# VH-VL binders against q9umr5, part 454

Target 1, 268 residues: q9umr5
Amino acid sequence: SYKPVIVVHGLFDSSYSFRHLLEYINETHPGTVVTVLDLFDGRESLRPLWEQVQGFREAVVPIMAKAPQGVHLICYSQGGLVCRALLSVMDDHNVDSFISLSSPQMGQYGDTDYLKWLFPTSMRSNLYRICYSPWGQEFSICNYWHDPHHDDLYLNASSFLALINGERDHPNATVWRKNFLRVGHLVLIGGPDDGVITPWQSSFFGFYDANETVLEMEEQLVYLRDSFGLKTLLARGAIVRCPMAGISHTAWHSNRTLYETCIEPWLS
Short names: E, the ipSAE of ESMFold2; O, the ipSAE of OpenDDE; V2, 0.75 times the mean of E and O plus 0.25 times the DockQ between their complexes.

## First folded at step 21 (VH-VL)

Design yh52 (framework fv_nofazinlimab)
Fold by ESMFold2-Fast, scan of step 21:
Structure yh52 (fold): chain C 268 residues (1-268), chain A 123 residues (1-123), chain B 112 residues (1-112)
Amino acid sequence: as target 1 above (268 residues)
Amino acid sequence: QVQLVQSGAEVKKPGSSVKVSCKASGGTFSDYAISWVRQAPGQGLEYLGEIIPMFGTHNYNEKFKGRVTITADKSTSTAYMELSSLRSEDTAVYYCARTKYDILEGFSDFDYWGQGTMVTVSS
Amino acid sequence: DVVMTQSPLSLPVTLGQPASISCRSSQSLVWSHGNTWLNWFQQRPGQSPRRLIYKVSNRDSGVPDRFSGSGSGTDFTLKISRVEAEDVGVYYCMQGTHEPYTFGQGTKLEIK
């Protein structure tokens, strides 16, 4: 009688990417009801994250209502940011474990093949000109672009990440913090060989300073000010850090050792 | 010069599977998404799904989920579409087509198409 | 799924005369400010489709200037200012704003 698991995919993704994850869950926790949400698949994953949050919210409400003992979330890459917002905007969520698979929780800043694919004429140093415009904020990737050399523009222009991280004020911030703190466990997974999430420590709430030196979660203002509850969760013993080397970005949902070490223990 | 070259015509029995290839020539295969579209004799166009080799992602039309599998081999710049549990209703010309996802300039949907592969399903 | 409806389905035209094809979507195709993913394709007998127009009104390289696209929201038009013999074929509109991508039922253009 395991709690149901809800899976939220990443950029350009769909439920197909999680076939191995579902196989692992079935092997270790037979009978678990796993729902991989086929919303904002493929191209639609580029839609604004707040639009995606609204759609995923409508899909998860009946699943959560049917499971009074609670549910688990497994949220991959960009999907981890969707789940962050879900936990904040839902005042009635019953999420036990929120398992974040290599998600850019403090944002993204890097010249990766992914960036060149979506912005072939841009570099990390000049993408802020596009992303921090109202037009750019209509695309999900720009909602979590975090240029450490233009932090003032990020704070003013980010319509999503700066708000859910409490880096820019919002009328609902206190309620969002209260809702987020209802989560049982925040399980953070990521690693140095991901190759896409840059810096990889963003998956653990670390990020670049203005000199591109990574500062870990405990050195971030959002943690120190407890803006959305990270410090409170850590003090409660509710944050789990599970870094693993040797795993590329597209392999987090299909590596058995990763599953057994970082995911399986949290699927009660 | 861009070309998408598909494999030759196939005749299959009901219940079997077919695998059609689409080879991109002269270009950078990983810069594009590859979609598959079919056309039954005398009918319109129907989208099956898309693969983005760069992201390792697959997206299928709900109507074909469970029967269609799209894969890519970057080393040969070739995309494949496999359709299983074939029925007579699957008789159609199957096309591959490419898409560029440039956020600044806009999405370039289906700018080039393969020549098509006729798949006939009959007993 | 977004339904794409074309009219007319059969379009007999005299050589040199103009032709117009309408395409209507069941939902708005606007993605964001200035971005609407509506495309037009031509399929000549026995050939694969060829894209003529992308993003509502942008003509592909090599496509004659007698072809033009226009429209917004849910209503779109493909116009041929002067029909030539080589234009015989089926024309399809296609939306890429919503998954799954969907096509109109096609308009068969024939010379009278």
Scores: ipSAE 0.800, ipTM 0.892, lowest interface PAE 1.1, mean pLDDT 93

Design yh53 (framework fv_nofazinlimab)
Fold by ESMFold2-Fast, scan of step 21:
Structure yh53 (fold): chain C 268 residues (1-268), chain A 123 residues (1-123), chain B 112 residues (1-112)
Amino acid sequence: as target 1 above (268 residues)
Amino acid sequence: QVQLVQSGAEVKKPGSSVKVSCKASGGTFSDYAISWVRQAPGQGLEYLGEIIPMFGTPNYNEKFKGRVTITADKSTSTAYMELSSLRSEDTAVYYCARTKYDILEGFSDFDYWGQGTMVTVSS
Amino acid sequence: DVVMTQSPLSLPVTLGQPASISCRSSQSLVWSHGNTWLNWFQQRPGQSPRRLIYKVSNRDSGVPDRFSGSGSGTDFTLKISRVEAEDVGVYYCMQGTHEPYTFGQGTKLEIK
């Protein structure tokens, strides 16, 4: 009776990280078929995001085909960007709720433990030298590195985020926008205590300007131009914002209160 | 000076579980991923799974999924590998090893290893 | 899973002579240009494995110059230019490009 749920994990993640989420769904929506995709687990999560999109696309097609009433997506962290692209490249997706769980939708710019761990000899001010090279674009983390002080390089070098956000022109942009707009609900979740996603408002399509002042979604050019449909979705009443304080990055998929408040209502 | 020190040998009955520890010293625990690899007597090396202590994310070899649990305690700089539903074929030396994920320099797989922990499952 | 096949599995060598071990993967190990996650380990009797080579051809600190790694794609080689008595042990290749990480069967090097 409930629509199937497809879960897409994040950086260095696997299906095992979602065992609590599966328990919550089973308790509140018994009988729901939940598929946590075991693709690009562990270090393979560092593969280029377009490669991940292709692999996840092949996995979700048969699931969507078996569910004519629609499916829900729960996409965690980096996985939210994979799901953004899936919704754009699939001409026939039947996604009802796209639940974006602390994903850097406008990109990442910050010195966090995650970035220090992957770039131990680099500060955030220097990452543009690595990420905006053809070499760097072969790693997923660089596909959504968004340096507000080198916006010209971001726009020219980003092979993924700048394109799916419509910040740089692409021949498929009109079709991608049309496909994305088929989504029933865009549920955005995130919070100030995440500690990894920087700025945390990136999970809500907010981001730094050149002075590192956060501008919210409605002030972004991608929203104002309606580049991939955010303004249209908001006008349609299809965007849900669910911020929650007190939740660290690795706890979004295992916090019961977060689940009950932000996820459960959208799993029809 | 970098060392991974493992807990002592264990003898377990079939159907029970075993939990092996790996304590990191001489370096920063949170800077590295900790992997678990086993070796049955006279046999080769087999990967079980990995954890990144900095954010607590485990990743498992599908062959052991459902039986293996890998955890980390940052306060004690210790990683753990627990294997349940033990069988005689789980008799092996269990090793922890560390990996550094560096995008610029490249992944440094299994650069240092623990001394190994013999786990014997008597049938 | 990626299958790693080593040959030979038994390698008797005379002291001072060269030795060569081959490792073949069932799939390409190339991540991107310049990044191939192929490693070589040495395990002496009663000891933990020790890494000799990482990223196909990079020698670890403290590993003698007589050890070298080469190869690309699916075919890799570990060479010892002049075998010494302390080289006795089992040698393993290992790939980290695809999950799960996998090892070759091991090559036992013995002095004749």
Scores: ipSAE 0.739, ipTM 0.864, lowest interface PAE 1.3, mean pLDDT 92

Design yh54 (framework fv_nofazinlimab)
Fold by ESMFold2-Fast, scan of step 21:
Structure yh54 (fold): chain C 268 residues (1-268), chain A 123 residues (1-123), chain B 112 residues (1-112)
Amino acid sequence: as target 1 above (268 residues)
Amino acid sequence: QVQLVQSGAEVKKPGSSVKVSCKASGGTFSDYAISWVRQAPGQGLEYLGEIIPMFGTVNYNEKFKGRVTITADKSTSTAYMELSSLRSEDTAVYYCARTKYDILEGFSDFDYWGQGTMVTVSS
Amino acid sequence: DVVMTQSPLSLPVTLGQPASISCRSSQSLVWSHGNTWLNWFQQRPGQSPRRLIYKVSNRDSGVPDRFSGSGSGTDFTLKISRVEAEDVGVYYCMQGTHEPYTFGQGTKLEIK
């Protein structure tokens, strides 16, 4: 029988967004128990990410307890960051495959339709003024805003991303790393035509340097220091990279070819 | 000038479906979320759901248990609310209303409303 | 769901006198310091609702300054300093902090 699947949605999403994903799973892995967590839907997706992590944690505990053979996580967009933190704060998670579906794992820095919608008068160069304030940090999107031109402000003000990436010190860093390393597989999915996640390589732990040149995961300080276990996971053969062109941000959970290529193989 | 213009009154039989439209003008449709709220005769306001055309996302009030479907057409700046399996208790004026999500200024809930669409369900 | 309770439900008032409406929520409506998603709407007879106040105390453009909102946490008040004939209608409070959004049951303001 197949391991249960837990789905964590993204910004402004709800369980409704995953109708097609559920159809695909049912077709290829009939009998799989899929739970799309219906928490922090709509505007509540803008709540601080640590608050979302606490709520999702409470929801996943009983699901994991009922599945001693393990569970899989499929975490879309912002939801991938929630799942990153879940795997770190849970001393007893039994996650086999963590499937990160176009999530800004190293953060976001780009002029996108989403940015303009939430910050109508702001350019990406100016957003640090809002996001790195106490006001901005009460909104999830600012918790993973990563301005490569203001690293000092990011490191001082980021209440979430800098901490889970080990870019700023935290008393629980060693425990978080140990917990994260319990994961069976880290499946990273993303692509150049996403149009929202900027740089798109953030979904693969790549990110801009101060000149806006993308440095891939292996050149990141968090990888080199093995701050939360990426280097160890890669050496173990546990990291899967599955880039795909031609897919826009809202289509990752509804593209059959993407599902068959990048997701289906990891749903044992 | 901002205006939300709704479709005309409907009279429906129990068990049928109704689809109400809400056309936005005087602003950028994609800059706003559109919510649907109903009001039974002589009673208060009840929220049905919200669509965010920019994000392609929709969230429904669980109370309607799969009976409500909200959609949007960006090319015509029009949002739709379809309610199925109609009962006499669904007789109400249905309103669309606009919300702006601005992180700097704060959320501007239901700043403009449509004129309302009376839906009467009778046998 | 968050329950919004208004008091009074019926408010007869003499022209030129002040009026006050209370709204209580079953849960805190604070999103963060400085952000509480509590709104007030006016519905005149035969018309759609019109927003008067957003974020507890911010008056909408075109709304007379005789209307004011106040409160925090779970307890909120809408005050009209000097009631005029055109103020007749039903007033609703509404919370947007928790989904689904919910409204108070309404307060009918009538001239004596």
Scores: ipSAE 0.801, ipTM 0.894, lowest interface PAE 1.2, mean pLDDT 92

Design yh55 (framework fv_nofazinlimab; at its last look DockQ between E and O 0.73; V2 from the best seeds 0.78)
Fold by ESMFold2-Fast, scan of step 21:
Structure yh55 (fold): chain C 268 residues (1-268), chain A 123 residues (1-123), chain B 112 residues (1-112)
Amino acid sequence: as target 1 above (268 residues)
Amino acid sequence: QVQLVQSGAEVKKPGSSVKVSCKASGGTFSDYAISWVRQAPGQGLEYLGEIIPMFGTRSYNEKFKGRVTITADKSTSTAYMELSSLRSEDTAVYYCARTKYDILEGFSDFDYWGQGTMVTVSS
Amino acid sequence: DVVMTQSPLSLPVTLGQPASISCRSSQSLVWSHGNTWLNWFQQRPGQSPRRLIYKVSNRDSGVPDRFSGSGSGTDFTLKISRVEAEDVGVYYCMQGTHEPYTFGQGTKLEIK
């Protein structure tokens, strides 16, 4: 029957956001065991991402162990970064489809409502002073803040994203790459009307250069160096890109057309 | 002046649902999280859950998950707490309170509270 | 869940004398680099709770100087330097570091 699905939510979120997604999966793949993890809900979603990775790892191990045929991950927004790290740190994961639902895979650089809500007096141009401090790195949002005008600071100070993307060297990089490459499919979903993820192409491993011109995945140094396996995955035919216009950030998990087009085909 | 104004007292039968409202005024509704806290007669305070209206995100105390639903309507600056499958033990004053998540200043937990809504569950 | 334990639960005090309430948490309330989400609330009879102290030691606007908060990690104290008649009520500590947020049992302050 169908492989189990594990769902990881985003910033300030909880399992409640996925009730429509569960309905869609039940309609198209009846009998699928779906586990929506209620860990690091609400305020706890601001905890450092490495702490979240440890907690989610403990929760997914028994689920994966019970499913020798494999599991699928659906990881929303910030949760997509948690899942990126899970795939790298787990020596024995059996993930078939990793479905990344509008996640800032190359980081975030935008004056969004989230920035103003958490840093009311800050602009995207000056947040680097806070986020690239040891103090700022104790908050999840700063773990994937990627200021293209201070890339040197990002590379040196990011305790999470720069490491997991292989943009800065780490002793575990070779093992993390090997583990990540065990994934069956990397399904990337996002779109121009998201309104939160900035640039929206971050969901597809694109990002700003120093002039705020977006360079797509194949132009990124992490891809060209194959730092964590993107080039190898693409060569294997394992990367799926599914952009969709007209979907706001909070609607990715509750849009039927999006589900049918981008998610349903990758659930087995 | 900041004010959180709640709906009036309710008397409900066991097994029914109640929906309490909390209307914010004086401040920007979208700048704050709204939490719900209850207090049974003569007892202490118990947290139910919170919503961030700007994003529609929410989290619940596991004790009430499956029975409590928190929603918000930005157009009316109103948050709602709905509690289903009511039992006599749910008899309490239900409060809304607001929180500001300012990372630099520090989280400002429950700086303003509504006046409370008495919910009585009896046959 | 984090358990918040207050002592004493009943606090009879003479007008003009100091009062002290302790609050202990079952685990550390430190988030990062000294950020500790520990708050104190006052509830007068028939009224909604009112926040007195946030982030361990910061007084809210309009709260008299006679109220002070202190502590770290798992051990916190609310002090009233000179109790006044209007201070009658129940005092609650509350932690916001871990979800779900939890409150102490409450300390009832009464005039002798």
Scores: ipSAE 0.817, ipTM 0.898, lowest interface PAE 1.0, mean pLDDT 93
Fold by ESMFold2, look of step 22:
Structure yh55 (fold): chain C 268 residues (1-268), chain A 123 residues (1-123), chain B 112 residues (1-112)
Amino acid sequence: as target 1 above (268 residues)
Amino acid sequence: QVQLVQSGAEVKKPGSSVKVSCKASGGTFSDYAISWVRQAPGQGLEYLGEIIPMFGTRSYNEKFKGRVTITADKSTSTAYMELSSLRSEDTAVYYCARTKYDILEGFSDFDYWGQGTMVTVSS
Amino acid sequence: DVVMTQSPLSLPVTLGQPASISCRSSQSLVWSHGNTWLNWFQQRPGQSPRRLIYKVSNRDSGVPDRFSGSGSGTDFTLKISRVEAEDVGVYYCMQGTHEPYTFGQGTKLEIK
């Protein structure tokens, strides 16, 4: 029998978007219990990420309790940040595979369709004024906004990303790292043609330096300091990187080749 | 000048389906969410769901238990609402309305409404 | 679902006199720490609804300054300082903080 799979969606996503993923899982892993969590839909996907983490935590607890052998998480886009926070705050999680499907793990700094739709009079260069304010931090997209040109503001104002990355001191940092390290595998999926996650290497814990040169995961301070366990996981052989070109942001969960290559092997 | 123009009145039998259109003009269709609201004769307003045409994402009021389907065609700037398995209590005027999700200015809910489409369900 | 309760449901007023409509929600309409997505709509006889007030107290473009909104949390009020003949219709409050969005029952404003 296969471990249950829990799916966590992103901004403005719907359960319909995962219909192909569900079909693929049913074909390759018949009998697998798959739960697509239908929380924080539509407008509510813009609620502060800590509120979303609280709600998703309550929903996953009974599922994990019924599966003592473990569960898998497939977490799409913004949902990957929710899931990473879950792994940190839950001392009782039993997640084997955490599959991060094109998630902005190191943050977002791009003039994308979502940015233009939500902030029609702004650009990435000036959004720090909104996002790094109390007003902006009330919205999820600002909780992971990461302006490489205003790192001091990011470090002080981020209510979510700087905390789960261990970039700012907090009383639970040691416990969160310990909890995160209990995951069996971290499967990182993304690609250069995503069109939304910017830089796309954020899905692999890469990000811009001050000159907008992408530094890969192993060059990031959070990795080098092992702030939340990333270096330990890599040394343990628990990090799988599965980049794939030619896939747009809304198509990651509906591409069979992507599923077979990057997801299927991890759904024991 | 923004306008939302809806399709004409419909008379339907119980158990059938109806599809109402809402054509937007005077703006960029993909900048807005399109919502559907109904009003039974002499009654108040009830939200059905919305679509965000730019992303193709949809959310529905659970009360309609999979009977409602909202779609959009960006090339014609038109949103559609289809209600299936019609019942006599679905007799209502159906409105489309738009929302702007501007974080800086604040959410601007239902700032423009269509003229309404009467749907009558009778045997 | 958030229940929105309006009072009164029928509001006869004399021209030139003030009017006040109450709206109460079954749970807080505060988004997180400050934002409240509470709206007021006017529906004149035979017409579609028209938005008057958004975010509790902000008047829409073209809405006379005799209309004002106030309130917080769960209790909200729409006031008309001097009722005009054109104000006849049904007034609805609506919350957009929680899915699904919900409306009050409506308040029918009539001239005595």
Scores: ipSAE 0.749, ipTM 0.864, lowest interface PAE 1.1, mean pLDDT 92
Fold by OpenDDE, look of step 22:
Structure yh55 (fold): chain C 268 residues (1-268), chain A 123 residues (1-123), chain B 112 residues (1-112)
Amino acid sequence: as target 1 above (268 residues)
Amino acid sequence: QVQLVQSGAEVKKPGSSVKVSCKASGGTFSDYAISWVRQAPGQGLEYLGEIIPMFGTRSYNEKFKGRVTITADKSTSTAYMELSSLRSEDTAVYYCARTKYDILEGFSDFDYWGQGTMVTVSS
Amino acid sequence: DVVMTQSPLSLPVTLGQPASISCRSSQSLVWSHGNTWLNWFQQRPGQSPRRLIYKVSNRDSGVPDRFSGSGSGTDFTLKISRVEAEDVGVYYCMQGTHEPYTFGQGTKLEIK
């Protein structure tokens, strides 16, 4: 039988967005038990990501317990960060494939429609004033705001991304790295036409330097220092990069070609 | 001025479906979320779900999951609520209302409401 | 789900006298960032609900200053300093802090 699949949604999302994905999985892997976790739906997805991590952990633990052979995670957008953190804090997870579906794994720094929608009176250039405050860090979107022009504020104020990345020293860094490395495969999915994840390379752990030049994963300090295990995963062939053009952010979970190319191979 | 105008009253048989529309005017449709709330005769208010038309994302009250579908058409500034497998208990006035999400200013929940749509379910 | 409990459910008031409605939530409505999503709605006979108060104590435009909201955590109050004939209707509190959003049972305000 196929391993169970657990799905984690993104910002202002719910299980409804994954109805097509469910159809695809059912068609290609009949009998697969797919659980789309309806936690922190809607505005609740704005809650601090650590709170979300705790909630999702409580939900996945019993699923994992019933699947001794392992499970697969499909985590979309903001959910990809939740899942990465989840795998970092769980010392007994049994995740075979962690599929990061258009997730801002290295953070977000974009004047997107999403940002303008949530911050109608603010711009990307000054959002650091809000996001890197204690108040701002109570919102999920600020938990992975990564301002390349204010690295000091990011490193010191980011209560989530900087920690799971191991960019700021903390007592759990070694353990979190060990836990995360339990994953069988890390499947990174994203593309240049996403329109929301900015830069889109963030889905592949690429990100801006201080001049807003996009550097690849291998050029990032988190990789070079192997702070949470990216270098180790890559070395053992556990990282899969699946870029795809022509897909908007809200279409990653409902594109058949994307599914067949980037998701399906890792559900066996 | 902002207005939410809903479709007319419906009479339905048990087991059938109903689809109510809510057309927004006087503002930018895509800047808001649309929620649906119902009120049975002589009863209180019950939240059904919400859609963010700009992104197409939805959230539903678990009580109605599987039966309620909320959609939106940005081109016509219209939101829709479809309720399937109708029961007599679904007899109610159904309202749409808008919500503004602003992290800095705070959420503005249900600042404007539609006039309501009476849905009667009877055999 | 968060249970919103209003009291009283029936509120007969003499014209010109003050009125007070209590709303209690089964859990705190304070978000981690400090905001509290508590609204008050007025529904006059045969009309749609109308928001009076948002975020505990903010009056909507056009709402008379005789209406005021207060409270924190799990205990909230709507007050009318001097009840007028046009105030007849049902009042609802609503929490928007936790999904799904929930309303109080409603308080029916009537003139004695």
Scores: ipSAE 0.838, ipTM 0.921, lowest interface PAE 0.7, mean pLDDT 96
ESMFold2 (binder alone), look of step 22: mean pLDDT 91; pTM 0.937

Design yh56 (framework fv_nofazinlimab)
Fold by ESMFold2-Fast, scan of step 21:
Structure yh56 (fold): chain C 268 residues (1-268), chain A 123 residues (1-123), chain B 112 residues (1-112)
Amino acid sequence: as target 1 above (268 residues)
Amino acid sequence: QVQLVQSGAEVKKPGSSVKVSCKASGGTFSDYAISWVRQAPGQGLEYLGEIIPMFGTRTYNEKFKGRVTITADKSTSTAYMELSSLRSEDTAVYYCARTKYDILEGFSDFDYWGQGTMVTVSS
Amino acid sequence: DVVMTQSPLSLPVTLGQPASISCRSSQSLVWSHGNTWLNWFQQRPGQSPRRLIYKVSNRDSGVPDRFSGSGSGTDFTLKISRVEAEDVGVYYCMQGTHEPYTFGQGTKLEIK
């Protein structure tokens, strides 16, 4: 019997986007109970991420309780950040594989269609003025906006990402790290042709320095300080990196080759 | 000049499906979300679902989940709403309406509507 | 689902007099400070709905200044300062804060 799978969607999304993923799982792991959470769908995906974490937490507790052998999480785009926080705030989670599909784990700094659609009069260089205000932090996209040219403002104003990454101190940091480390496998998926996640290496905990040069995970202060457990997980052999070229942002949940290569092996 | 032009009236049998179109002109089709709302004769307004063509994302009212499918064709600037397993209670005028998601200005909900399409379900 | 309750459902008004419609939601419609997704629509006989007010109190272009919206949280009002013959129709409040979007039952405004 296979462990249940819980799916957390991304920005503007709903369970409808995962119909192909469900088909793939049913073909390779028949009988798997897959729950795609219909919470914070559509525009509600713009709600503050801590609010989303609370709602998803309430939904996953009974699912995890009924699966004493463990569950798997598949978390897409922004949903990967929700899942990061879930694993940190839940003292008793039993997640085996946390599969992160092209999620901006170190943040977002891109002049993409999403940015232009939501902020048509703004450029990425000036969005920090809006996102790092209390007003901006009431929208999910600003909770993971990470301007490498205003890192001081990011560290002080980010109500979500800077805290879950351990980039700013929090009273619960030690407990959050302990809880996160309970995860069996951290499976990171992303690629250069995504077109939305900027830099794409953010999906692998890489990010821009002040000169917009990408530094990989092992060069990040959060990794070097082991702020939430990345260094410990890597040493334990629990981090899986699965980059794939040729996949656009809206195709990660509907590409068969991606599924077979990066997701299927982790759905025991 | 913003126009949402819908397809013509239809009469359908119980158990069949209907597909209503909504063609957008005046402005960039991909800059907006398109929602579907219905109104039974003499009744109020009821939301069915929404599509964001630029991102390929769609959401459905749980009440219609499994029966409603909303699609879009960017090459023709046309959104579609298909409702299956029709019943007499589905007799209504079906409207498309557009929404703009601008965080700074505020969400512009249903700023323009189509003219409506009467769907009659009768045996 | 969020229930939107309008009062009155029938509103006969003498031409030139003021009219007021109440709309109450079963849950707060506040997204954040300054952002409450409450809209008002007018539907004239035989026509599609037309938006009058968005974000509680913002009047759409071309909507007469006789129309005003106010309120906060769960309690909202649409006011017409002086009713004109062209105002006959059904008025709906609508919330966009929670999915699925929901409408009030509608208030039918008629000239006495």
Scores: ipSAE 0.796, ipTM 0.887, lowest interface PAE 1.1, mean pLDDT 93

